VHH binders against Flagellar brake protein YcgR (ycgR). Designs and how they scored, part 3

Target 1, 263 residues: Flagellar brake protein YcgR (ycgR), of Thauera aminoaromatica (c4kar8)
Amino acid sequence: MAELSTPSPASPAPLDGGRGDELEKFTLRGARQILQLLQDLITHRGLITAHTGGGHSFMTAVLKVDEERGRVVLDPSPDPQANRRALAAPRLTCVTQLDGIRIQFPLVGLGEGQDKGRPALFAPLPAEMLRLQRREFYRLQVPLAHELSCLLKAEDLARKPVEVSARVIDIGAGGVAVVVPTGAAEFVIGGTLPACRLALPDGEPIELDLEVRNLNRQTQRNGTEQLRVGLRFAALPRAADTRIQRYIFKTERALNAKARGGL
Key: E = the ipSAE of ESMFold2; O = the ipSAE of OpenDDE; V2 = 0.75 times the mean of E and O plus 0.25 times the DockQ between their complexes.

## First folded at step 1 (VHH)

Design s17 (framework vhh_7n9e_1)
Fold by ESMFold2-Fast, scan of step 1:
Structure s17 (fold): chain B 263 residues (1-263), chain A 120 residues (1-120)
Amino acid sequence: as target 1 above (263 residues)
Amino acid sequence: DVQLVESGGGLVQAGGSLRLSCAASGFTFSDYAMYWGRQAPGKGREWVSGISGSGDSTAYASSVKGRFTISRDNAKNTLYLQMNNLKPEDTALYYCAADSWEYYGSFDYWGQGTQVTVSS
């Protein structure tokens, strides 16, 4: 019988996500660089969104890098279905941030086991990691205290218009990520949501068109499920672009000042 | 609507060949790396092959390397898997999947699959 897929100790040839030439400048392939970046994620307690395919993801973290066995150890989801989807996936796409820099990496050949007597997920060290340092790829994690929201104009299951107030979890020059309860509205990748309203802390809501770029059902660490929607700014007016960039800049600077002042 | 529709499966004798196709729609096909996976009865999914959006980079599971060839036609939005020297252990449901590095790096979708049965 063929056994369940066991990860090869040697990484397979690099897999890219299309547009590979655009991302090559930001791709780390040195074993020591990869190990250092993973250790930095552990040190800073970085939360990772692991995309398992089929529009599903779960929240995890790197618990340990096992250099001797060439493995990363991940925190499993409290939702058994999320773990089953992860184990069944041909690869995980892991997304996180370190000091405002977007970090992305694939994990191939996920397995399950025990670490220090606790359930854990294991994968071979990634052969590559993306470290996106350009400001157009920068995504500000929105502080919960800012209570940023976006009123989405979408459709329900019956294709009737609905308005959904969605919490903004990150924002960049090119778009936002929002969370909504599963079933609140139907979203179609590539679909346009016209005349949505983005509420920033200062001033009137910004009216803008949003393009749906991705959809992920995310299982939180507490086991609850939410829909994470990635939205691109379509035809962003210059005045709106200026306000969004100003918000990002001011918030980054305030967070950096607070971090340095706290020390 | 993102759609992935696999075809080309069937019953074949050991040592034979099959060519699978995956017709993609609802997204910019050339922006996505594409993959073939398979699932045999009573077993988990296993990765078979991958190809970059441009088609310039490919990868294969050790069990199929040298026997299978992945390719794509971006003008036709179609992914292919040429399977040669088929073995009984290649019997599985074969499905295609799409992945992107853009904005969280994932739109992963699986098609319904196409059944491949290899008789001894």
Scores: ipSAE 0.000, ipTM 0.147, lowest interface PAE 14.1, mean pLDDT 77

Design s18 (framework vhh_8fcz_2)
Fold by ESMFold2-Fast, scan of step 1:
Structure s18 (fold): chain B 263 residues (1-263), chain A 120 residues (1-120)
Amino acid sequence: as target 1 above (263 residues)
Amino acid sequence: QVQLVESGGGLVQPGGSLRLSCAASGFTFSSYWMNWVRQPPGKGLEWVSGISSSGSYITYADSVEGRFTIIRDNDKKMVYLQMTSLKTEDTAVYYCATEVLYDSWGYDYEGQGTQVTVSS
């Protein structure tokens, strides 16, 4: 059977629990935020893939939020078997997208009934909603003229403390990528580098704990070998977050202005 | 097109061993970190192990350290996970995944997975 003639919404597998602390920053628990996001899904007619477990899922949508009764109203499946599986499931995992942002939330205590004389599924409002913000994945390529650096506190091959000044090649809201000479330090994915210092323009260096996410050895066009290190901000104070965002926006605006002048 | 194909899963008894394989194609394999991640029944994704592009840097989740070994073969474009002393909590679908420097807090590509079931 060919499935090329029937486009299905992308329904990536649910993300939940296993790396829960890494997803905490994307989790909404405020009642007003949850209500607002559900209302946005209604307004934009967001299609939802509802996972009932055991490899089963069906397509639904939020039809209405009943704030007075504290519940959501969902469009039932035209397949009665899918509805029976959903009602029997201890938890329904809902996955959707809004403006390219992945949204995921659980529904517990699913029931069936009618809304305005039509069949409907009902569930209590979710206590949490996951919203994976695209801003966390955006990377600005740092202009060489800015000479951005990060002083890394790492270990050498003998596990002795060493400080390495690394050039920042890209930066985002969630982290930086840096280059270091091969052999300058030993890095372990998942390891924490405490009290590193990120030097941004217009202020004193920002002291941050960084988590190593990836390593890549690369030979440059001139034959020089470098180690590229991807680093996540393990904890980011509001003041540091504001300065990083300001730098990114200012630099983007400057680069866009130069691109327009390149006619 | 980037493709990752996992294999080698199966049913084993506690204390047993399995070797998982991941065949990669469609990208410069020798330039990227390779990782194993797993999804236990009813839970989210858990990172298991990672190996640098050269193979010189290797790391493991605390729960598997000393029991699992990650290996790569750049000539064959393969990454492997040798699992020993398997426990019931190791039951999961296992995926290989690749990271790029520019998206360092995410994984670019994931395979379809291979099921590992540990039960007596």
Scores: ipSAE 0.000, ipTM 0.106, lowest interface PAE 15.4, mean pLDDT 75

Design s19 (framework vhh_vobarilizumab_d1)
Fold by ESMFold2-Fast, scan of step 1:
Structure s19 (fold): chain B 263 residues (1-263), chain A 119 residues (1-119)
Amino acid sequence: as target 1 above (263 residues)
Amino acid sequence: EVQLVESGGGLVQPGGSLRLSCAASGLTFSEYAMAWYRQAPGKGRELVAGITYGGSTSYADSVKGRFTISRDNAKNTLYLQMNSLRPEDTAVYYCAAGEIYTDYYFDYWGQGTLVTVSS
């Protein structure tokens, strides 16, 4: 009943602005994978922040997984009001970290009961769990000395092909942010830039397809205006992904050593 | 589908104040980093203020000390309190949403609300 339907609380919002295909590679839907991840949270005593809506959340943990009954058992809050909010919520959004990896999953149909004679919260097993590796969403601020650049293949305002050399200001496993000269090209959010070339300090430039995620025209402290473009890697060959990750890792280590007073 | 709707814009004299609101729907608001952008006539969009899902805030140098970004997760609403307004603050103001750790990777945008500062 469309006119009388309640809002669907079960669908997770897309990570990258409505593109579910971006989240698919991070989404676990296999029953065995879900059970293993929940068991890992138990083994490591992973604390979970459960968002109940209305600006409220409470700290919980997975106490056990009941595979036969298809349930997860959660530690209730010591605050009875937090438990009442959770039970009244149409959905919990559970967020945790395991070895620096963000894990997020919905729980629908929360109930209360007893486990070994003590109060507990129960929910059906989630049909999916999002496992966002830190490397997938982390952004390294690129040192100016590295002069990292990306050659973008775009169109100018007259719809003619143009190549724009853009300075890379940050980089992650999922994309880059670049600075382009004002008026150099036309960018459309959601548009694809094919066969761009990312220049890393080692080896030949990496050829890749980029999707425009956002545009920001920012006035710098010196009064100069710059266009910042957020770009997602549409697809990366394994070798390219390895090179980008190696660059990020090495640069982070060098910056951390410098921050701790190393040479 | 995700929708962001701005309101609260209008005409105000220099030195005046306005509070902008952005009502969000179709997303789990508390999981999102939110931002305010603006676009003046003849210019591209610039970041004005950002707030993470954890509540940490950042501001453009031009508005720091005058504007305050805040969020009400119970109402799925983002706010921008604008004080000591100047003619150069005249722009269309947009709210934006992004999930997880991001400064500039916002893909959800509102329709905008016009702020005019003039005497």
Scores: ipSAE 0.000, ipTM 0.105, lowest interface PAE 16.0, mean pLDDT 76

Design s20 (framework vhh_7pa5_2)
Fold by ESMFold2-Fast, scan of step 1:
Structure s20 (fold): chain B 263 residues (1-263), chain A 120 residues (1-120)
Amino acid sequence: as target 1 above (263 residues)
Amino acid sequence: QVQLVESGGGMVQPGGSLRLSCAASGFTFSSYAMSWVRRAPGKGPEWVSTISWSGGSTSYADSVKGRFTISRDNAKNTLYLQMNSLKPEDTALYYCAREGYSYGDYFDYWGQGTQVTVSS
């Protein structure tokens, strides 16, 4: 409530659904997926900014999902005027975040009533929800100075085991991209590379199973061709996930500090 | 300017065949893995198939394995999807997508899609 009266960090503006196919890959339309995501918002008491149009919004939360009646129950605003604007709006655009994941969905046909003797707002389940996985989307370009490497356990062209030290060029929560020297190994999309070792600057190498997701040719400035391999973390222990996220955060922070160091 | 333009969709009876094409421009096509992704009405996107930069490695969703074949012609900057033994559940908008240089759960460019309708 108080945050609407004081300068607060700007809530992310709603992403326009009319961005078409660019957002389609992040849009959920399955009833099970929508129900599960709404349940996650309840479990984590996700704070929702509901945009009613005309520059107006209020803060709410999903209190309950009634699967049998196909509706959601929302916490009304303590401001009666905000509730009146919401009820008069043809559509609410609801925006929230969980674990850095942006979630956005429309609600149409908002009504008011009571739930267990308390005022509540009701709406049919949304037909779609945008779930923008920031973790899967964001990739840190690895600074050359960090000398980040991954020791890959692969096969050569004769299907004999080989270990390849590959330079990591980008990293995200879901995987890494590496550059493999020409002729060092053979890769198959969907193939698993077991017990690979990812070397981060701060500690022991992380042992990971990696799935080959894509294979791309790169022609370098000097005309040398290299193979770029996209690798997904097949099973990521919590400790490894934490270390990777901390590396990404620290590196991003350091790069931001260098960018502002001018004068 | 990266562009992906799909074509070859249409209406077909169950058991029929269609071949989709995707014309790529604005990037070095032969350097990227490419994928087909589909979206049925009211459903989220479903990955269908991926092909490596050279065409030497391919992968398929279980729902289409044995019926669909992905291929590419790097000289023509064109991606193909040969769809055989089509079923009503294959009805969807089919997108051509470029794999990002990172791990392959990321597509950095998509086409506008081509509609495939399988009905009797």
Scores: ipSAE 0.012, ipTM 0.526, lowest interface PAE 8.4, mean pLDDT 79

Design s21 (framework vhh_vobarilizumab_d1)
Fold by ESMFold2-Fast, scan of step 1:
Structure s21 (fold): chain B 263 residues (1-263), chain A 120 residues (1-120)
Amino acid sequence: as target 1 above (263 residues)
Amino acid sequence: EVQLVESGGGLVQPGGSLRLSCAASGFTFSDYAMAWYRQAPGKGRELVAGITSGGSTSYADSVKGRFTISRDNAKNTLYLQMNSLRPEDTAVYYCAADLYGSWFDEYDYWGQGTLVTVSS
């Protein structure tokens, strides 16, 4: 399996803790859920990148969960310096993946000792674990050269129907983000835009109902402001879902090939 | 333990048909998107066909109209029906699984592959 894997960064960076409010819905705090997830990491032999701060990290794994004593036992680094940094750190940020899910959790109060006569690190059970579904967070940044657009059926400030051609800046399995010309239409979070048309390469526009999820005013480098609108696919037909997924896949592969060739 | 085991490969003449199977165990198969990839000698992996947990399918342009991907969640098995085979379809065919249904080269699980040779 490892031989067939696509190369990934050896040490993925931890997610920004300042985004806690945005990530709260993906945070597990139940003791039973935390114990089960840690046990799943043991069962699947998940490798963990433990970040000790100051740009340092090491590879570890959960060797066991000691439920009676409320702690985890970790595999120490073969590098004594890495272990010393870990023991001195006020907190470890542990990052791993299980079945495509990004998992991140803190460990505080790291100690060292022995487990069955072998060196080990141990820490109290984490109070929280972040479980991010990779697909939900994946957004392809649309290449400008593709000139991807979505024709929005919306209303102006006088509640008259208008059609607005919006540039698609990112696309995922659940929706798109678009840039809307200033003053072209009125958007309300939670509002539905019926019968919009998403223009993909290779075929006729896809007719979709879109729900407004986010509105964001972005200041450009030249100081001008533009409106970014996040739109969720409502009632996506299977054929449309297939075409969107294919576009995302083909474009990502082309971008990855270009990036590798550029190096 | 997670396993993906491909079968059904073999030698077939041009214009012939083969049916590949991928038996999955160690995870909740019905939650996963599944895909068939292939790798010809001396070339990189390419996507052949994908199917989401909900049954939506996608195909590479080179195989459209000739290949059909399907799944049987009760049997934890993925299939690829291959018709009108061409010499250029010769490759090792791999089963791949992704919990979130992306059809990228980065998948959660990969099988060991099954060899398909199309030749007289």
Scores: ipSAE 0.000, ipTM 0.101, lowest interface PAE 14.7, mean pLDDT 77

Design s22 (framework vhh_7yz9_2)
Fold by ESMFold2-Fast, scan of step 1:
Structure s22 (fold): chain B 263 residues (1-263), chain A 120 residues (1-120)
Amino acid sequence: as target 1 above (263 residues)
Amino acid sequence: QWQLVESGGGLVQAGGSLRLSCTASGSIFSIYAMGWYRQTAGNEREWVAFISSGGSTTYADSVKGRFTISRDNAKNTVYLQMNSLKPEDTAVYYCAAEGWLYDSYEYDYWGQGTPVTVSS
């Protein structure tokens, strides 16, 4: 056979899923709906992670919608390399969350210029946006005050076993995203990290196997870069799944109460 | 299960043409933007051509006017028509589906690659 699956680091593993057709029902294509959603992101000062491909992203925001010219204006990164990567990309995949609902949209044809004398990035209005309203697409942004961590069983640069405490930045039904300290470990996409320990409030750490799904070098708003690692739950006992779902629900409820002036 | 399978690569003389095909399984195709990338030994993968779910196309400067990307949603297939091939186009060509979902728990969908060799 000329074309074979390659389990090497240069060949990303495919998804286990069957979900593609479901996303169509969450797709907004009406020009008025798209304009309203973009305006809502401006009003709520929504931070956007813009993925430029090749495992890179940067944090941005929509500064304004120029309806007359049919374009959006984005906040550039303070890191010139991140901006160059964005301008060279065939597409930005923009990901954000509004009121617990995941929003994702493409921007094609990014250019640079100035808005009111300040540097800005410009792109045509997206033809479509995803608004993912189902719980299984929800990812809780973990409050920093919770100090949620996951002890990862990984390998260092010399392929020696190492345990790394990683900060959990988001958590959902299917996995966690973590920030790994620079130089602490090496990760292979598709690799399994066995017997990792997720420390949730109110109980013993949860022991679980994690699969490395994504590696992303994200440029922060201050211009510094973080390694973010996406980890899929390879298998969860029902008790562990219940505890994770309970944490997500309880924290979401508390955040919603705070937003409505309860805290 | 989701998979991309490339075909159509091979050996061709400079100035010749090849058409690459990439067929998606598992019903992911119609909502995804599709791209072609290429990689030479010792170098990172570089982007070649891109087609949105709605059919809008973009091309790398090195291939503009020579390559054409197209899609057939009924066949779950994306094509790369390569004309006026140059020795510099020699590479392994990869099909990629850039999904609606970018998720820290998800991958981009990639094929295994198809080799193209252009001789002078």
Scores: ipSAE 0.027, ipTM 0.437, lowest interface PAE 6.0, mean pLDDT 80

Design s23 (framework vhh_7n9e_1; at its last look DockQ between E and O 0.22; V2 from the best seeds 0.00; counts 0 for: pae E 14.5 > 2, grease 28.1 > 24.2, placed apart)
Fold by OpenDDE, look of step 2:
Structure s23 (fold): chain B 263 residues (1-263), chain A 121 residues (1-121)
Amino acid sequence: as target 1 above (263 residues)
Amino acid sequence: DVQLVESGGGLVQAGGSLRLSCAASGFTFSSYAMYWGRQAPGKGREWVSGISWSGGSTAYASSVKGRFTISRDNAKNTLYLQMNNLKPEDTALYYCAAGEYDFWSGYYDYWGQGTQVTVSS
C-alpha cells in the first residue's frame, strides 16, 4: 500500500530579501526614465487601474505630464465617490500594462482641478515606477468572446466551502485574474484555493491550485461593483503549463493579426 | 491620521508563545484586509499572515502555519497574531499592514512601525 505522499502544497516562495532585490532591478527612479514611461503611457492611451485603498479602485489614464510643474494629470472617474476616495487616500497605487509589461507606480498628494476646462486629477510626479519585464508577469487580456472561466473553490463568510464560477479577464504564465460578484466568496491575499478548474477553449478544464495575490473592488461604468481577484498558479502541471502557453501565444497572434487588418 | 501601532513583542524562549496586537486608527478598519509581516535582521520583508475584512478567511506563510493564528476584532479596530511554539528563526520585527493590493510589490496602504520579537535558543 504505497502511501501516496500527498504533495505538500508548494509553500509560496517566501517574500524573502531576494524578492526585494529582484524588484529593485525593475524599479525606475530616474526622472527622465519616469517621464518617458509616463509619456509612453499617454501615447499608447494605457488604461490604468488606480487603487485608492480599502480594496477600491477605478479606471483612469494619464492625460498629460506637466514637466514645468512636476505633476501628472489623470482622468477622473465617472464615479464621484471613487474620486472622493482617491482624494482622501494618502497614496494612490496605479497599475497598468504597456506592451505586455506590468507597470506600477504610487502617486501621493492627489488634488482635483481643471485641465483645459475639463475636470482632472493632479499629482506630483511619481518618485519611482516599477516596470516588471519578467515573462511571468505578462498578462494577456482575454477577449470577451473566448469566455474563459475559472471555477474557484473558496469559502464563504462562515468558512463553508463554496464554488464560484469566475470570468477570466487576463491570463499569464504565472496566473489569472478573475472577476466575481461581490460577496460570492471570501478571499485573502496569500490564501490558497485548492483544486480549482480553469476552462480553456481548446479542451477539458485544467485542475490546479491557486493562490490569491491581489484583491480589488471595481466599480464598472454602469455602477455595478465586482471583485477582481488576482490568482497565482500554485501548482501547475507541466501539461497544463504547455496548454496555457499555447493559448496565450495563439490568442496574441490572432489579436495582432486583427490589429494589422489581416482578419 | 492613519495609525497602526503594534504591541506585544518581546523576548521569549524557544517553544514559548507571544500575542501581538495592532491597534488601528484613522481609517475604516473593517473595510480592509489586514496582514502581518516580519523582517528579520539582514533579511527582506516577509509576509506572515493575512485575514480578510470580515475575518472569514485567513492565510499563513508555510513557515508559520500551524503555529500562528491571525484574528481581528473590528469593534475594537484591532488585529492580533497569536504565536505559539516560537523558534529562533521567528526573530524579527513584526509589522501590521492594511490593504495590500499586490502581494509582489509589497505595497500596503498602511503599515506600522513594528514590534520586535526575539526568540532565544
Scores: ipSAE 0.026, ipTM 0.453, lowest interface PAE 4.3, mean pLDDT 84
Fold by ESMFold2-Fast, scan of step 4:
Structure s23 (fold): chain B 263 residues (1-263), chain A 121 residues (1-121)
Amino acid sequence: as target 1 above (263 residues)
Amino acid sequence: DVQLVESGGGLVQAGGSLRLSCAASGFTFSSYAMYWGRQAPGKGREWVSGISWSGGSTAYASSVKGRFTISRDNAKNTLYLQMNNLKPEDTALYYCAAGEYDFWSGYYDYWGQGTQVTVSS
């Protein structure tokens, strides 16, 4: 029998069997479904976060799907170090969203070359893609003009309480993603941040307990490092849930109106 | 190449203690959060504990909180799990993991092959 029961040391696998079972319902394995979803990402110019391992990632996009060669062509990072990490990685985990729905897929066998005379990264088409069409996975990209922030209550390097004002970059019914300067505080996946304050445009800040769900380091052009933190709402009160949903709905309507010829 | 090698497992009686170690290489250990997970016979994988890159923040599954302590030695590139007041239900393959990816999907960048812990009653 050629089946392996345990993952290799360099190959991630789900930690919780219950989560694995739940995610199976959202996993696409049909060749036509995968090709269509990749084409949709091209059409919508979807920006992809490609995780290279070790907490590192870079921003990319699908430039082309080469059905004849069974390959996807990706936009390389302007950071040569990011590209070197990607090429050295045993796999990339690509995360994006389409119409607020989380899309995730692995790429294995990344190579570099050129597409029509321009540098490009390429990989075989993924055998599976995850499309998480559930309320808690829906995400609205927060407009910069809204200046949405969340005051995080965390601990610094000396286990001392600190407050970190973080910019909210996306928001959904289940949580928010924020960005903080590297070194401002320490975070660990599974950790709880009690009594944080989420500022929405209309009304008082919402006091929430948040659970850290993901972490990702990004290096900016000026050399400063920024940490992206994904946070789940723990025990969200009904009133807070209603305010968050109202903000999401109103913002989507405003963005749709603007895209269709608003000022 | 990233490598994670667990050790310290064994057979222990209920109420006993064990200390697990994980030796890390191939990445800047002091820059990354580290984790312990476990898989019991006939069950799925379960997250147990996490520790931030300097050791300043820790997290634990409710089933082990107060009994287990996660720690790290960045000078030695080593992660530890001190397990006290062990129960038969703690019987599992214990593995360490590195990376800061996505709790929702249950994926981490890397993990080791594990060390077996068996708790007899």
Scores: ipSAE 0.357, ipTM 0.740, lowest interface PAE 2.7, mean pLDDT 81
Fold by ESMFold2, look of step 2:
Structure s23 (fold): chain B 263 residues (1-263), chain A 121 residues (1-121)
Amino acid sequence: as target 1 above (263 residues)
Amino acid sequence: DVQLVESGGGLVQAGGSLRLSCAASGFTFSSYAMYWGRQAPGKGREWVSGISWSGGSTAYASSVKGRFTISRDNAKNTLYLQMNNLKPEDTALYYCAAGEYDFWSGYYDYWGQGTQVTVSS
């Protein structure tokens, strides 16, 4: 393995709705709904993180909607390099929050120009906008002290069944990210790991099916290689979902109380 | 500037073959997992195939398994999709994508504009 840098995107990272139905129920596609939501962002002066990819982003805002021309007008970055990356990107993924609701939408076909004599960026109206309550997008960074783990039923490099206990580094409503030593198992992107077991601090481990979404290798500070595996919950029972949400809530509240007491 | 540029699409008879290429620039290609996706007109997006950064692991949607082969050449910064035994339902805009991490819905960081594949009956 060569050296590898792990990208560090602006937090929170964009959600990817590229595989159909898991986010579809939260996706607005009606023109009237999209225009109203964009207008709400303008009215509330919502600050938007525009992701250009590769861990790069810049701050912007929707300045206006030009309904006649079917486009939005965005505030350009004072950093010319950020503007050049945005203009070169196949899409901007815009992420913001309005009244505790996460809003995410793509812009494609970004162009540069002037609006009333001031520099501006323009794009066609988005064809879709994602609108999520916090519990649907939030990702908890798991404290090391919790030693949260997931037993994966995978295959080794010789294609034989193996069970791997993987440390969970983050967890949310839709899945987990875990780390394993390189070579502990062979993972297939898009593959399903049936009957894995997620160990939460109280109660029995949760049996669940996981789907491999991402594989990223990384080098630890001491030079050892490990594999970060992004896993989506497939067929998650309602009781399991409830336990996961309670764990997330309790852990975040405990972390927040500790930070407040330390000030 | 990060770019993913697909090529190799076109019109082909059912049962035929095409080879798609995705030329990557502006990022460390060999450090990223890569994917092919497709979208037929009026249909939702469909994940097609993925490949790990080294090429040691590959995966396929059940609709294409056994007919499509994903590969990469890290020295040429190029991703490939060999498509054999093409069917009319394979007609779609095919795009490549790079992803690192996202456990809410699946993940990609970059995507191309796509290349059209049209399979005639």
Scores: ipSAE 0.000, ipTM 0.158, lowest interface PAE 14.5, mean pLDDT 78
ESMFold2-Fast, scan of step 1: ipSAE 0.314; ipTM 0.727
ESMFold2 (binder alone), look of step 2: mean pLDDT 85; pTM 0.852

